# VH-VL binders against UPF0305 protein MTH_811: the designs that were tried, part 12

Target 1, 155 residues: UPF0305 protein MTH_811, of Methanothermobacter thermautotrophicus (o26902)
Amino acid sequence: MKGSDALIMALRNMAATLGVYDLMEVRVFLERSCRFVQERYRAIYVDAYMSMVVDSVLDLKAGFSGTPEMDDARYSLRDALKRLDEINAPTIVGLTVLYRTYVKGEPLHPPGTPFPGGFEVEKKDGVHYCPVKDKQSDNPEALCDICIARQSPLP
Key: E = the ipSAE of ESMFold2; O = the ipSAE of ESMFold2 at other seeds; V2 = 0.75 times the mean of E and O plus 0.25 times the DockQ between their complexes.

## First folded at step 3 (VH-VL; framework fv_cemiplimab)

Design s22 (at its last look DockQ between E and O 0.74; V2 from the best seeds 0.00; counts 0 for: pae O 3.1 > 2)
Fold by ESMFold2 at other seeds, look of step 4:
Structure s22 (fold): chain C 155 residues (1-155), chain A 122 residues (1-122), chain B 107 residues (1-107)
Amino acid sequence: as target 1 above (155 residues)
Amino acid sequence: EVQLLESGGVLVQPGGSLRLSCAASGFTFSSYAMTWVRQAPGKGLEWVSGISGSGGRTYFADSVKGRFTISRDNSKNTLYLQMNSLKGEDTAVYYCAKEGFWSGYYSTFDYWGQGTLVTVSS
Amino acid sequence: DIQMTQSPSSLSASVGDSITITCRASQSISTYLNWYQQKPGKAPNLLIYAASSLQSGVPSRFSGSGSGTDFTLTIRTLQPEDFATYYCQQSYSTPLTFGPGTVVDFR
């Protein structure tokens, strides 16, 4: 709980001075991270991530008041920070990942995001499932290894 | 009411230096990125430089990179542009502009000052 | 750097006309395009953001469209206060760039 209060304070402090120039750098990062995605879907995913970034920053600027969702060791804060450093994530991207993962308990792809084959991220019985998690092992800049979603079972 | 007031534009000789100021009021200054845009007489708009709300990140057009520095003093609600090694092509009206209320992944400039004229001539 | 062009460079029109201005980017900028209006001796005013979203307080006779590299500003039922210079501006990446402007003059 002590650690979670420190995290929320750090995220709010990071968000207080973020603005339009920070948004531009996140787009470069997202394009690089999605470079292995089919061209048609790349724009859809970048737009979805940008919306998530904006929502996260606006929530934190407004004085977020929820209780953090600190998760088990699979998605430890230490491991997430190490992963973000390894891929040189921009500050605003790191803020979004940490906020979504540890404060909201939400996956990095919004539910309903379309994937090839007509699959989506979905939530069943309190668990998020991602159709492409296992397929990202070859992408060194993918963040699927710290995403709370599990691989969707084969239909 | 948001207000931006540029000052410091004067006649200078080539190779000279000049610092422009932009006094801001009517909004929480440190929460917004700020930008300088210039317009040569009878010409179009040219983005010059931008700075993050904290002042920690700065951006420059290639035409001024290495010669101009942007800074801000959030305790005084003031934006600055330090202009060195001035050239004739730097002659322009210089506007400061405030980042708009951002609602996504784009930049807008919703409030602008009235501008200050910099003339570089011998 | 992303270069922006506009056409026409100038046009003459009468009150009540419908006019269009085209803006083209040197590479795809998705919908990260803004339109500004400027009158002589005045600072620019934001009209359209995100290619098609109308800024608060801007009359509905202004509209924008496009994505990728080709964008259009349309002014329907031109009013006396609309005679001005119009600039597009990409907000995709730094350095930010403006189009060269389109002067809309009274016929």
Scores: ipSAE 0.380, ipTM 0.729, lowest interface PAE 3.1, mean pLDDT 81
Fold by ESMFold2, look of step 4:
Structure s22 (fold): chain C 155 residues (1-155), chain A 122 residues (1-122), chain B 107 residues (1-107)
Amino acid sequence: as target 1 above (155 residues)
Amino acid sequence: EVQLLESGGVLVQPGGSLRLSCAASGFTFSSYAMTWVRQAPGKGLEWVSGISGSGGRTYFADSVKGRFTISRDNSKNTLYLQMNSLKGEDTAVYYCAKEGFWSGYYSTFDYWGQGTLVTVSS
Amino acid sequence: DIQMTQSPSSLSASVGDSITITCRASQSISTYLNWYQQKPGKAPNLLIYAASSLQSGVPSRFSGSGSGTDFTLTIRTLQPEDFATYYCQQSYSTPLTFGPGTVVDFR
């Protein structure tokens, strides 16, 4: 069995028993990670992330077979697992990160996620750009260091 | 056909203990969170307790925390509520309910049992 | 805990009427709001989930709306089977909480 097939099967098994109470756990985690964000942006951020979590769980419960394992050395599964363990991420957060990163090849914030100043995560020529990746470098609860998005170019 | 059947409701004395069961069929039991909701005679609905599909996470209303425990046996498709240190305020019909992933992304109780009556009286 | 209130506590209506029941949460719950119908001696039935999504098999005369703290359930063209008690319920965080109920009685 290939490494990507084994990961997808493990993610499906983890998702099989997740439900509403696990979603509430994600909300607690997100509120903690956003505690320094202005209140009106917190709601937008939390809602966007919660939608991606729900979609990821539903995809896995439905038996989704995603993209092949990425070969980019920047996106080590070992590093992601270590990082998730360091922050005591809820199981469903870890599942979402692994699914988005290694199955779909998508950033942790979906394209179109709004940020201050009217900026968004965007995709150009197969590369995702995040307007705030560099701003998260000193946030111990952020997972930007294992996110596939690159920092958006400045003007 | 989804079916939920509660059992075990009886008359008990204050301070007593009782275990309720909910037999489930017609769905993959371990895939769904399960919940107990109660209704005192002539009163509204009160969420009592919830449990994740694996059984690894449990949740309680403040009114029962420390006195009630919730569990499930996924091999027997059965949900349990262990009620200890019962009070008159615990007199109610107890319903088990299934979360409804098929009906949406959010918490719903899409199927309910018919309930079992617990009466706490001297 | 998130408190849920409902208004009115009861109402009288005739077959064919259109009615609206309101539900208010003590803090924002986004769209994590469900509506249930309960008839005497029966278990509740889910009508609306996610504030506005109609549960399968529920007649289209039922509708829900709202987000944040204020929500409504509307029943258009009341039928004899709609005389019941209606509860809202938040699923935003534990402990989950129900509104106190709205009794819809035949006039």
Scores: ipSAE 0.494, ipTM 0.785, lowest interface PAE 1.9, mean pLDDT 82
Fold by ESMFold2-Fast, scan of step 3:
Structure s22 (fold): chain C 155 residues (1-155), chain A 122 residues (1-122), chain B 107 residues (1-107)
Amino acid sequence: as target 1 above (155 residues)
Amino acid sequence: EVQLLESGGVLVQPGGSLRLSCAASGFTFSSYAMTWVRQAPGKGLEWVSGISGSGGRTYFADSVKGRFTISRDNSKNTLYLQMNSLKGEDTAVYYCAKEGFWSGYYSTFDYWGQGTLVTVSS
Amino acid sequence: DIQMTQSPSSLSASVGDSITITCRASQSISTYLNWYQQKPGKAPNLLIYAASSLQSGVPSRFSGSGSGTDFTLTIRTLQPEDFATYYCQQSYSTPLTFGPGTVVDFR
């Protein structure tokens, strides 16, 4: 079995056992990570992120099988796993990060996720842009290092 | 058709121990989180404990932390609640409950067992 | 911990009445709120999930609304089988918490 096949199998097996308590761990993680985000945007952001997590887990539960993508990721898979462990990321968050980054090639914040100032994650000319990537460099709980999105040029 | 059947509820002396079981059928047991909820006579519902589908993560109400443990045997489709250092305030009907359908449901418990009565008294 | 309160604690109603039960959370829980019905000697039954979504098999006379901290359960054209205790429950974070319940009695 190739390493990529092992990753997909591990993600699918893990997703099969995820449920409501794992979803609650995502909320705890987001409350911790977003504690400095303005309250009106925090609610919208959390709801959008939760929907993305649910969609990712459902996709894996349905038996999705793809080829892991390492291109455009700052971290190798091994380094990403270490980073997730360092921030005590919940298992479901780790699964979502690995799935979106190394299988789907999509950003951790879905396109359309709103941020303070009326900005949002968007896709232009095949590239994903995030308005807050550079602003999160000092946040020890941010996963921007793993994310494929680039800083928005006109935030 | 989902079925949850609790067993093990009996009269126990204060300070005693008891293990409750919940036998599940009609769904892929390991794919769903399970929960214990109790109800003291004439009182409302109180969440006691929850466990992830894999059994790798467990959660407890402050009132039972350190005294109760939750576990599951996915090969036998059975949920357990080990209750130690029992107190009079633990007297209640104990229900096991299954989380809702994952597909599109936002954190709901859709099926409950019939309940098993635990009485803690001298 | 998130505290849940319900009002009224009890109400008396007649068949054919429309009733409303209110549930309040001590902090915002978005739409992560369930409503349960419990009849004497029976286990709870799920009526509403995600604040406003009707569970399969539940009569359309039941409806839920609200988001954030304030939620309502409405039963239109009350039927004899609707005399029961109703509980709201937040599923936003652990520990999971239930409201104290609202008893709906025959007048």
Scores: ipSAE 0.633, ipTM 0.845, lowest interface PAE 0.8, mean pLDDT 82
ESMFold2 (binder alone), look of step 4: mean pLDDT 92; pTM 0.945

Design s23
Fold by ESMFold2-Fast, scan of step 3:
Structure s23 (fold): chain C 155 residues (1-155), chain A 122 residues (1-122), chain B 107 residues (1-107)
Amino acid sequence: as target 1 above (155 residues)
Amino acid sequence: EVQLLESGGVLVQPGGSLRLSCAASGFTFSSYAMTWVRQAPGKGLEWVSGISGSGGRTYFADSVKGRFTISRDNSKNTLYLQMNSLKGEDTAVYYCAKEPDILTGYSTFDYWGQGTLVTVSS
Amino acid sequence: DIQMTQSPSSLSASVGDSITITCRASQSISTYLNWYQQKPGKAPNLLIYAASSLQSGVPSRFSGSGSGTDFTLTIRTLQPEDFATYYCQQSYSTPLTFGPGTVVDFR
């Protein structure tokens, strides 16, 4: 992959091949990665994630043609690709992570995504905050290090 | 008007091979995942295999893994099921069915062909 | 693999009756469940998807409910064309799996 144009073209070409079987792979991935989420919030969390994935794929299929923004993520694009491979992330999850982090500059969990305790992903002063980022440090399949969101302030 | 037409079902001896075809029309074939579902005489439905719109990803039921392959030719709007090492238990009507758009969020077989009968017997 | 079971395996009913068919998954599948109707000698038809969403063109006397592992298909005021075999099918993950079917016969 070379340059921002190559990244956008690769993501758009990949999005064109995705279908309902790829959505099933997302569900299996989430079942492994969100086992920490309490049942009351798990369905809402999964639904929000699935909607975000579908929206990302549709945006790319509509022919997004902008310049990627490389946000303040811990991982470079190269390291992000290596990380996704290490955790055996489905292709559709990898596409979504790369699109939101390196093209849109948006968190993997959109603002308003609910978490246990009534907390949500929120945006303050141009910065996205997630209530569970630090609590995922021991989860080997968490992608928080690639996500632009920061840990929410003390309650 | 979506139409799916299966062909290729015949009598085959155990251990033999057969290729089924499904001719599709009325929709942009390459944009949709496709599936094969079978039904043994007097028995229930069994999902056999699925394929992504591009053909790059394939999925199989455990009963047919290693013996069947699914493929598609998007330039001809045709889906294929290559069946090898056939067993008596593979005797069934084989249906071709269409998956919906990814926007639907759900796998559902919204259109089916009429089926083609495969009989595996000596 | 996710296993599906249906109850009853068969039932006899008269026109005007209301009937219910149940479907169970061996693990939670949320609302990723479809119901199909199959008439003798014909291919199946989709009735309900996402556990409770009625497919376009399907009469409102058909309804689905449930989530997780337990699901129900209800047919209110059974009509002559409703004598058929009904199948549930999970769409949560591959391999996709069907229930064994429920035969609804005329009494």
Scores: ipSAE 0.600, ipTM 0.833, lowest interface PAE 1.3, mean pLDDT 83

Design s24
Fold by ESMFold2-Fast, scan of step 3:
Structure s24 (fold): chain C 155 residues (1-155), chain A 122 residues (1-122), chain B 107 residues (1-107)
Amino acid sequence: as target 1 above (155 residues)
Amino acid sequence: EVQLLESGGVLVQPGGSLRLSCAASGFTFSSYAMTWVRQAPGKGLEWVSGISGSGGRTYFADSVKGRFTISRDNSKNTLYLQMNSLKGEDTAVYYCAKDQGWELLYSPFDYWGQGTLVTVSS
Amino acid sequence: DIQMTQSPSSLSASVGDSITITCRASQSISTYLNWYQQKPGKAPNLLIYAASSLQSGVPSRFSGSGSGTDFTLTIRTLQPEDFATYYCQQSYSTPLTFGPGTVVDFR
């Protein structure tokens, strides 16, 4: 079986047992990691993240076959798993990160997600750009190193 | 058809112990989180405890933490609430409720059992 | 903990009336707000989830609205079976909390 097929099957099996309490664990995780974000943007960011998590799990629940494994993933799957364990990431967060990065090739924050300064996640010429990726370098809970998005040229 | 049936509610002395059961049918039990909600006579609804589908995570209201434990046996489609060091304030109808799960994901209470009455009195 | 309040605590209404019940959260809960109906001696029934989504099998005369901290439940053309207690409930974070309830009684 292809590695991507095995990964999708594992993620689907994990998703099948998740519910509202697991989603609330994501909220707790985000509250801790977003304490440095301005209140106005924090609410929008959290809502966007929660919607993204729900959409990702529902895709897996529905039997979405996904795209093949990303050959150009910048963080290896083994290192990503180690990172998620180090920060004690909720199972849902881990599942979402792995699904979007290694199966779909999509950023953790969808295009249009706003950030302080009026900037937002943008896709141009086939590349996803995030305005705050480099600003997260001092946040130990940030998962930017597992995300496919690149730093926007304008901070 | 989703069905939840609570049992075990009886009169218990203060300081006593009691175990409640909730028998589930009509859905894949292991795929859904389960919750206990109680209602004291003439009062509103109070969340008591929740458990993940796998049983790996449990949650408790501060009023019962350290005295109550929640567990499930997915092979028997049964949810349990072990109640220790019971107080008069624990007198209530105890409801078993099912999470919406990943179909809809907004309410931990899309289906409720009929409830079982626990009375703590001397 | 997120505290939920409801107003009014009770109201008297007649069949055919339209009524509105308000729910307020002590902090923003986005749209993670649900409404339940409870009749005397019965278990609660889910009416509305995600602030505005109607649960399957619930009559269209029920509707919900709101986001953040302020939410409303509206019942158009009240029917005899609608005389009950209504509870709002947040599913944003643990501990889960319910409003104190609003009793809708016959006038």
Scores: ipSAE 0.515, ipTM 0.769, lowest interface PAE 1.6, mean pLDDT 82

Design s25
Fold by ESMFold2-Fast, scan of step 3:
Structure s25 (fold): chain C 155 residues (1-155), chain A 122 residues (1-122), chain B 107 residues (1-107)
Amino acid sequence: as target 1 above (155 residues)
Amino acid sequence: EVQLLESGGVLVQPGGSLRLSCAASGFTFSSYAMTWVRQAPGKGLEWVSGISGSGGRTYFADSVKGRFTISRDNSKNTLYLQMNSLKGEDTAVYYCAKEVGFRSGYPSFDYWGQGTLVTVSS
Amino acid sequence: DIQMTQSPSSLSASVGDSITITCRASQSISTYLNWYQQKPGKAPNLLIYAASSLQSGVPSRFSGSGSGTDFTLTIRTLQPEDFATYYCQQSYSTPLTFGPGTVVDFR
């Protein structure tokens, strides 16, 4: 088996038993992580993230038959697992992070997610950009180092 | 056809213990979170406990925390509620309930068993 | 813990009436609110989830609305089988909590 096949199988097995109590834990985690974000933008951000988590878990529950876009993250898989443990991330959050980063090659915040100032996560010429990645460098709960997105270029 | 069947409700003395069972059929049991809800005679519904599909995460109402334990055996499609240090206030019909499923994105319970009556009295 | 209240505690109605039951949460729960119907001697039945989404198999005369702290359940053109107790329930966080119920009696 290739490494990607083993990872996909593990994620599918984890997803098979996830239910609505696990989903409630995602919301609690996000509310805590985004507590300093202005309420207007926090609501949009949380909704976008929850939708992404639901879609990711449902995709895995359905068996995932897409093409993996592996190896687009700063962290090795082992280091990513250690990082998720350090911040006490719920299992469902960890699954979603691993799935998007190491299987899909997609950012943790979907393209089009709006942020204060009219900025948003965007994909340009095959590269994902996030307007706040560098601003999270000192946040101990941020998972930006695992995320494939790059800081949006300044003018 | 989804079916949930509770059993184990009996008369028990204060301070006693009892285990309730909920036999599930008609769906992939391990893919769904399960819940116990109780109703005292003539009173409203009270959420008691919940358990994740894997059984790895459990949740309890403050009134039963430390006294009740929820568990499941996915190989037998059975949910359990172990009730210890029973009090008169635990007298109720106990229902097991199945969540609507992850696709809805919102916790809600679409199927309920018939209930099993637990009476705590001397 | 999130506390739920319902109003009225009971109401009397006739077949063909339209009735409204209200539910209030002690803090904002977005749209994480369900409505259940319970007939005497029976287990509860899910009517509405996510504040306004009708459960499959439930008649269209039932509808839900609201967000945040204030929610309503409306039953249009009340039928004989609708005389029951109705409960709201928040699913925003554990412990999950139910309202005290609203009894809908025949007038």
Scores: ipSAE 0.605, ipTM 0.807, lowest interface PAE 1.3, mean pLDDT 84

Design s27
Fold by ESMFold2-Fast, scan of step 3:
Structure s27 (fold): chain C 155 residues (1-155), chain A 123 residues (1-123), chain B 107 residues (1-107)
Amino acid sequence: as target 1 above (155 residues)
Amino acid sequence: EVQLLESGGVLVQPGGSLRLSCAASGFTFSSYAMTWVRQAPGKGLEWVSGISGSGGRTYFADSVKGRFTISRDNSKNTLYLQMNSLKGEDTAVYYCAKEGTSWSGLYSTFDYWGQGTLVTVSS
Amino acid sequence: DIQMTQSPSSLSASVGDSITITCRASQSISTYLNWYQQKPGKAPNLLIYAASSLQSGVPSRFSGSGSGTDFTLTIRTLQPEDFATYYCQQSYSTPLTFGPGTVVDFR
């Protein structure tokens, strides 16, 4: 079995046991990890992240059967797993990060997520851009280095 | 067809202990979080405790924390609520409830409920 | 803890009426709100999840709306089987909390 097949199978098996209480654990994690996000954008950021998590878990529960499309992530899968362990990420958060980055090739914040200055996560010429990636570099809880999105050229 | 059958409700003395059971059928038990909700006679609904599908995480209302424990045996499709140091305020019908189905599960907290089992704490 | 309130605490209505019940959360809960119906001597039944999504098998005369802190349940063209107690419930964070309930009785 290919490594990618084993990963998808593991993610689907994990998703099968995740439910409402696990989703609430995401809220607790985000309250901790988003303490560095500017107040005026925090609610929008959190809601977008929660929506992404829900969509990812439901997609896996429905039996995702696509081909993994690994994209430009800074971390190898091994390093990503170590990073998630270091920050004590809830299982559901780890599952969504691995699914989005290594299976879907999509950013952790969906395109259109707004941030300070009227900027938003956007896809341009096949590349995903996030306006706050570099601003999160000193945040020990941020998962930006695992995410495929790049820093927006115009801050 | 989804069925949840509670048992164990009886009259107990204050300070006593009791274990409630909820027998589940008609769905893959280990894939769903389970919850206990109670309702005192003539009163509203009160969440008591919840447990993840794997059993690895448990949650409790402040009113029962330290006195009640929730557990499940996925091989027997059974949910448990161990109640210790019972008080008059614990008198209620206790319902077990299942989280929503996979397509709406993360939003639907309780899509199916058992019939309830009455616990009376009185001298 | 997130506190839930409902208004009115009770209302009297006739078959064919349209009624609205309000639910308020002490803090923003996005759309993580459920509505339940409970008839005397019976377990509650889920009517609406995610503030506005109708549970399978529930009649279309039931609808929910709202986000953040203010939510409503509307029953259009009330039927005899709709006389019951209605509860809102937040699933945003633990502890899970219910509103105190709204009794819908016959006028």
Scores: ipSAE 0.562, ipTM 0.788, lowest interface PAE 1.2, mean pLDDT 81

Design s28
Fold by ESMFold2-Fast, scan of step 3:
Structure s28 (fold): chain C 155 residues (1-155), chain A 123 residues (1-123), chain B 107 residues (1-107)
Amino acid sequence: as target 1 above (155 residues)
Amino acid sequence: EVQLLESGGVLVQPGGSLRLSCAASGFTFSSYAMTWVRQAPGKGLEWVSGISGSGGRTYFADSVKGRFTISRDNSKNTLYLQMNSLKGEDTAVYYCAKESTYFRGYTSPFDYWGQGTLVTVSS
Amino acid sequence: DIQMTQSPSSLSASVGDSITITCRASQSISTYLNWYQQKPGKAPNLLIYAASSLQSGVPSRFSGSGSGTDFTLTIRTLQPEDFATYYCQQSYSTPLTFGPGTVVDFR
């Protein structure tokens, strides 16, 4: 069995027990982690992040039919789990981070949400670029280290 | 078909204790969060407590925090509410409710409710 | 805690009327708002979830709208079985909170 198969099964087993109260924990986490985001962007970001989390849980509850991409990002899986524990990430957030980064190879910034200044995550030659990854190095709640995206050349 | 059946409601003295049970059938019990909602005679609905599908996370209304505990036995498909230090204000019909599936929307409403069990706290 | 209020507290209506019930949250809850119907002596029934989504099996005369802090439940062409108490409920954060209810009675 590939490592990705074991991870997918563990995430599916975890997703099977997640419900309304776990989903509400995501919003508390986001209000804490997004406190540095301008108010005009925060509501859009939170809604998009919630959709991303729900879509991840629903994919896993339905059995996951995609092709796994086991990219190691910046952190090993072990280091990613330690990081999620250090920031006291809710189980459902940890599931979303691990699913997107190590299974799907997708960035953690929700699709369709702008950054201040009108920038956005873009994909060039199969690589995802984020305009603010390096600017989040001082944020203790940021999960940029686990994210598959790289810093944009023009920040 | 989903069925929820509460039991355990009786007359108890102020300061007493009581445990309510909710027997569930017709769905994969461990896959859904469960909730207790109460309704005092002639009054509105009040959320009391919630529990995750695994039983690992529990939540309480301020009015019952420290006095009530929620638990579940997934092998028996049963939800419990242990009520301690009961007050007259705890007199109510207690409903257990199942959350909806994620496929029905993001708000996770309570799609099925039991018939309720009456708890009366009086001397 | 997020506090929910409903207006009116009670409403008298006739069969065939269209009625609107309002629900207000003490802070923005996006669309994390559900509506329930409760008939005397019965458990509540889910009508609307996510502010505007109709639960399966619920008649199309029921509709919900709103976002943020202000929400409405509308019942078009009121039927005899619609005389009941209606509750809004936020699922934005714990503790979950219900509105005080709106009683819809025969005129």
Scores: ipSAE 0.476, ipTM 0.760, lowest interface PAE 1.8, mean pLDDT 82

Design s29
Fold by ESMFold2-Fast, scan of step 3:
Structure s29 (fold): chain C 155 residues (1-155), chain A 123 residues (1-123), chain B 107 residues (1-107)
Amino acid sequence: as target 1 above (155 residues)
Amino acid sequence: EVQLLESGGVLVQPGGSLRLSCAASGFTFSSYAMTWVRQAPGKGLEWVSGISGSGGRTYFADSVKGRFTISRDNSKNTLYLQMNSLKGEDTAVYYCAKEGSTWTGYRSTFDYWGQGTLVTVSS
Amino acid sequence: DIQMTQSPSSLSASVGDSITITCRASQSISTYLNWYQQKPGKAPNLLIYAASSLQSGVPSRFSGSGSGTDFTLTIRTLQPEDFATYYCQQSYSTPLTFGPGTVVDFR
């Protein structure tokens, strides 16, 4: 069995045991992790993150059958697992990050997620861009460094 | 076909201990969160404790925190509630319930409940 | 903790009536609200989840509505088997909390 096949199987097995209490843990994690998000954008961030988590878990529960796409991410899979452990990320959050980054090749915030100044997460020529990634670089609980998205150009 | 059967409820003295069991059948036990809800005679429903499908995460009402422990044995399809330092106010019918099995299960439904087991704490 | 309240505490009705039960949360819970029915000596049964979604097998005369803090359960054309106690329950955060219940009895 190839490593990528083992990864998707592990994620599907993990998703099978996730439920209502794990989902409630996401709200606690977001209250901690989004303390550096400006007040006016916090609701948008939380809403987008909750939707992303639910969609990711339901996708895996439905039996994702595609081929994993290992991304050229800042962190290797091993380093990502270490990072999630270091911040005591809930199991459901860890699963979501690994699934989107290393299996789907999608950002933690879906394309079209709005942010300050009319900016939004967008995809151009196969690359995902996020307007707030660099603004989260000093947040010790942020998972932006594992996310596939790049910082949107400053102009 | 889904069945939940509680057992273990008896008369126990204040300060005593008791373990309740909930035997589950008709579904993939490890795939669903489980919960204990109690109801004092003539009173309403009170959530007591919850446990994730894997057993790795547990949750408790403040009234029982530090005294009760929830656990599960997925190989035996059985949920447990270990009750220590029992008080008169713990007298109730204890129900186990399983997380909903629809695609909306993550919205915190409890779709099947056992018949309940009566715990009486009295001197 | 999120406190749940229900009104009325009890209601007398006849077969064929339409009845409404209200549930209020002490803070916004979006649509994370369930309704349960409990008959004397029996365990609760799930009727409505996510504030307005009817559980499989539950008759269409039951309906739920609301979001945020105010929720309603409506039973249209009440049947003999509907005389029971009804509870709302929030699933937004732990500890999970139930309303005090509404007793629907025969007039």
Scores: ipSAE 0.520, ipTM 0.767, lowest interface PAE 1.5, mean pLDDT 81

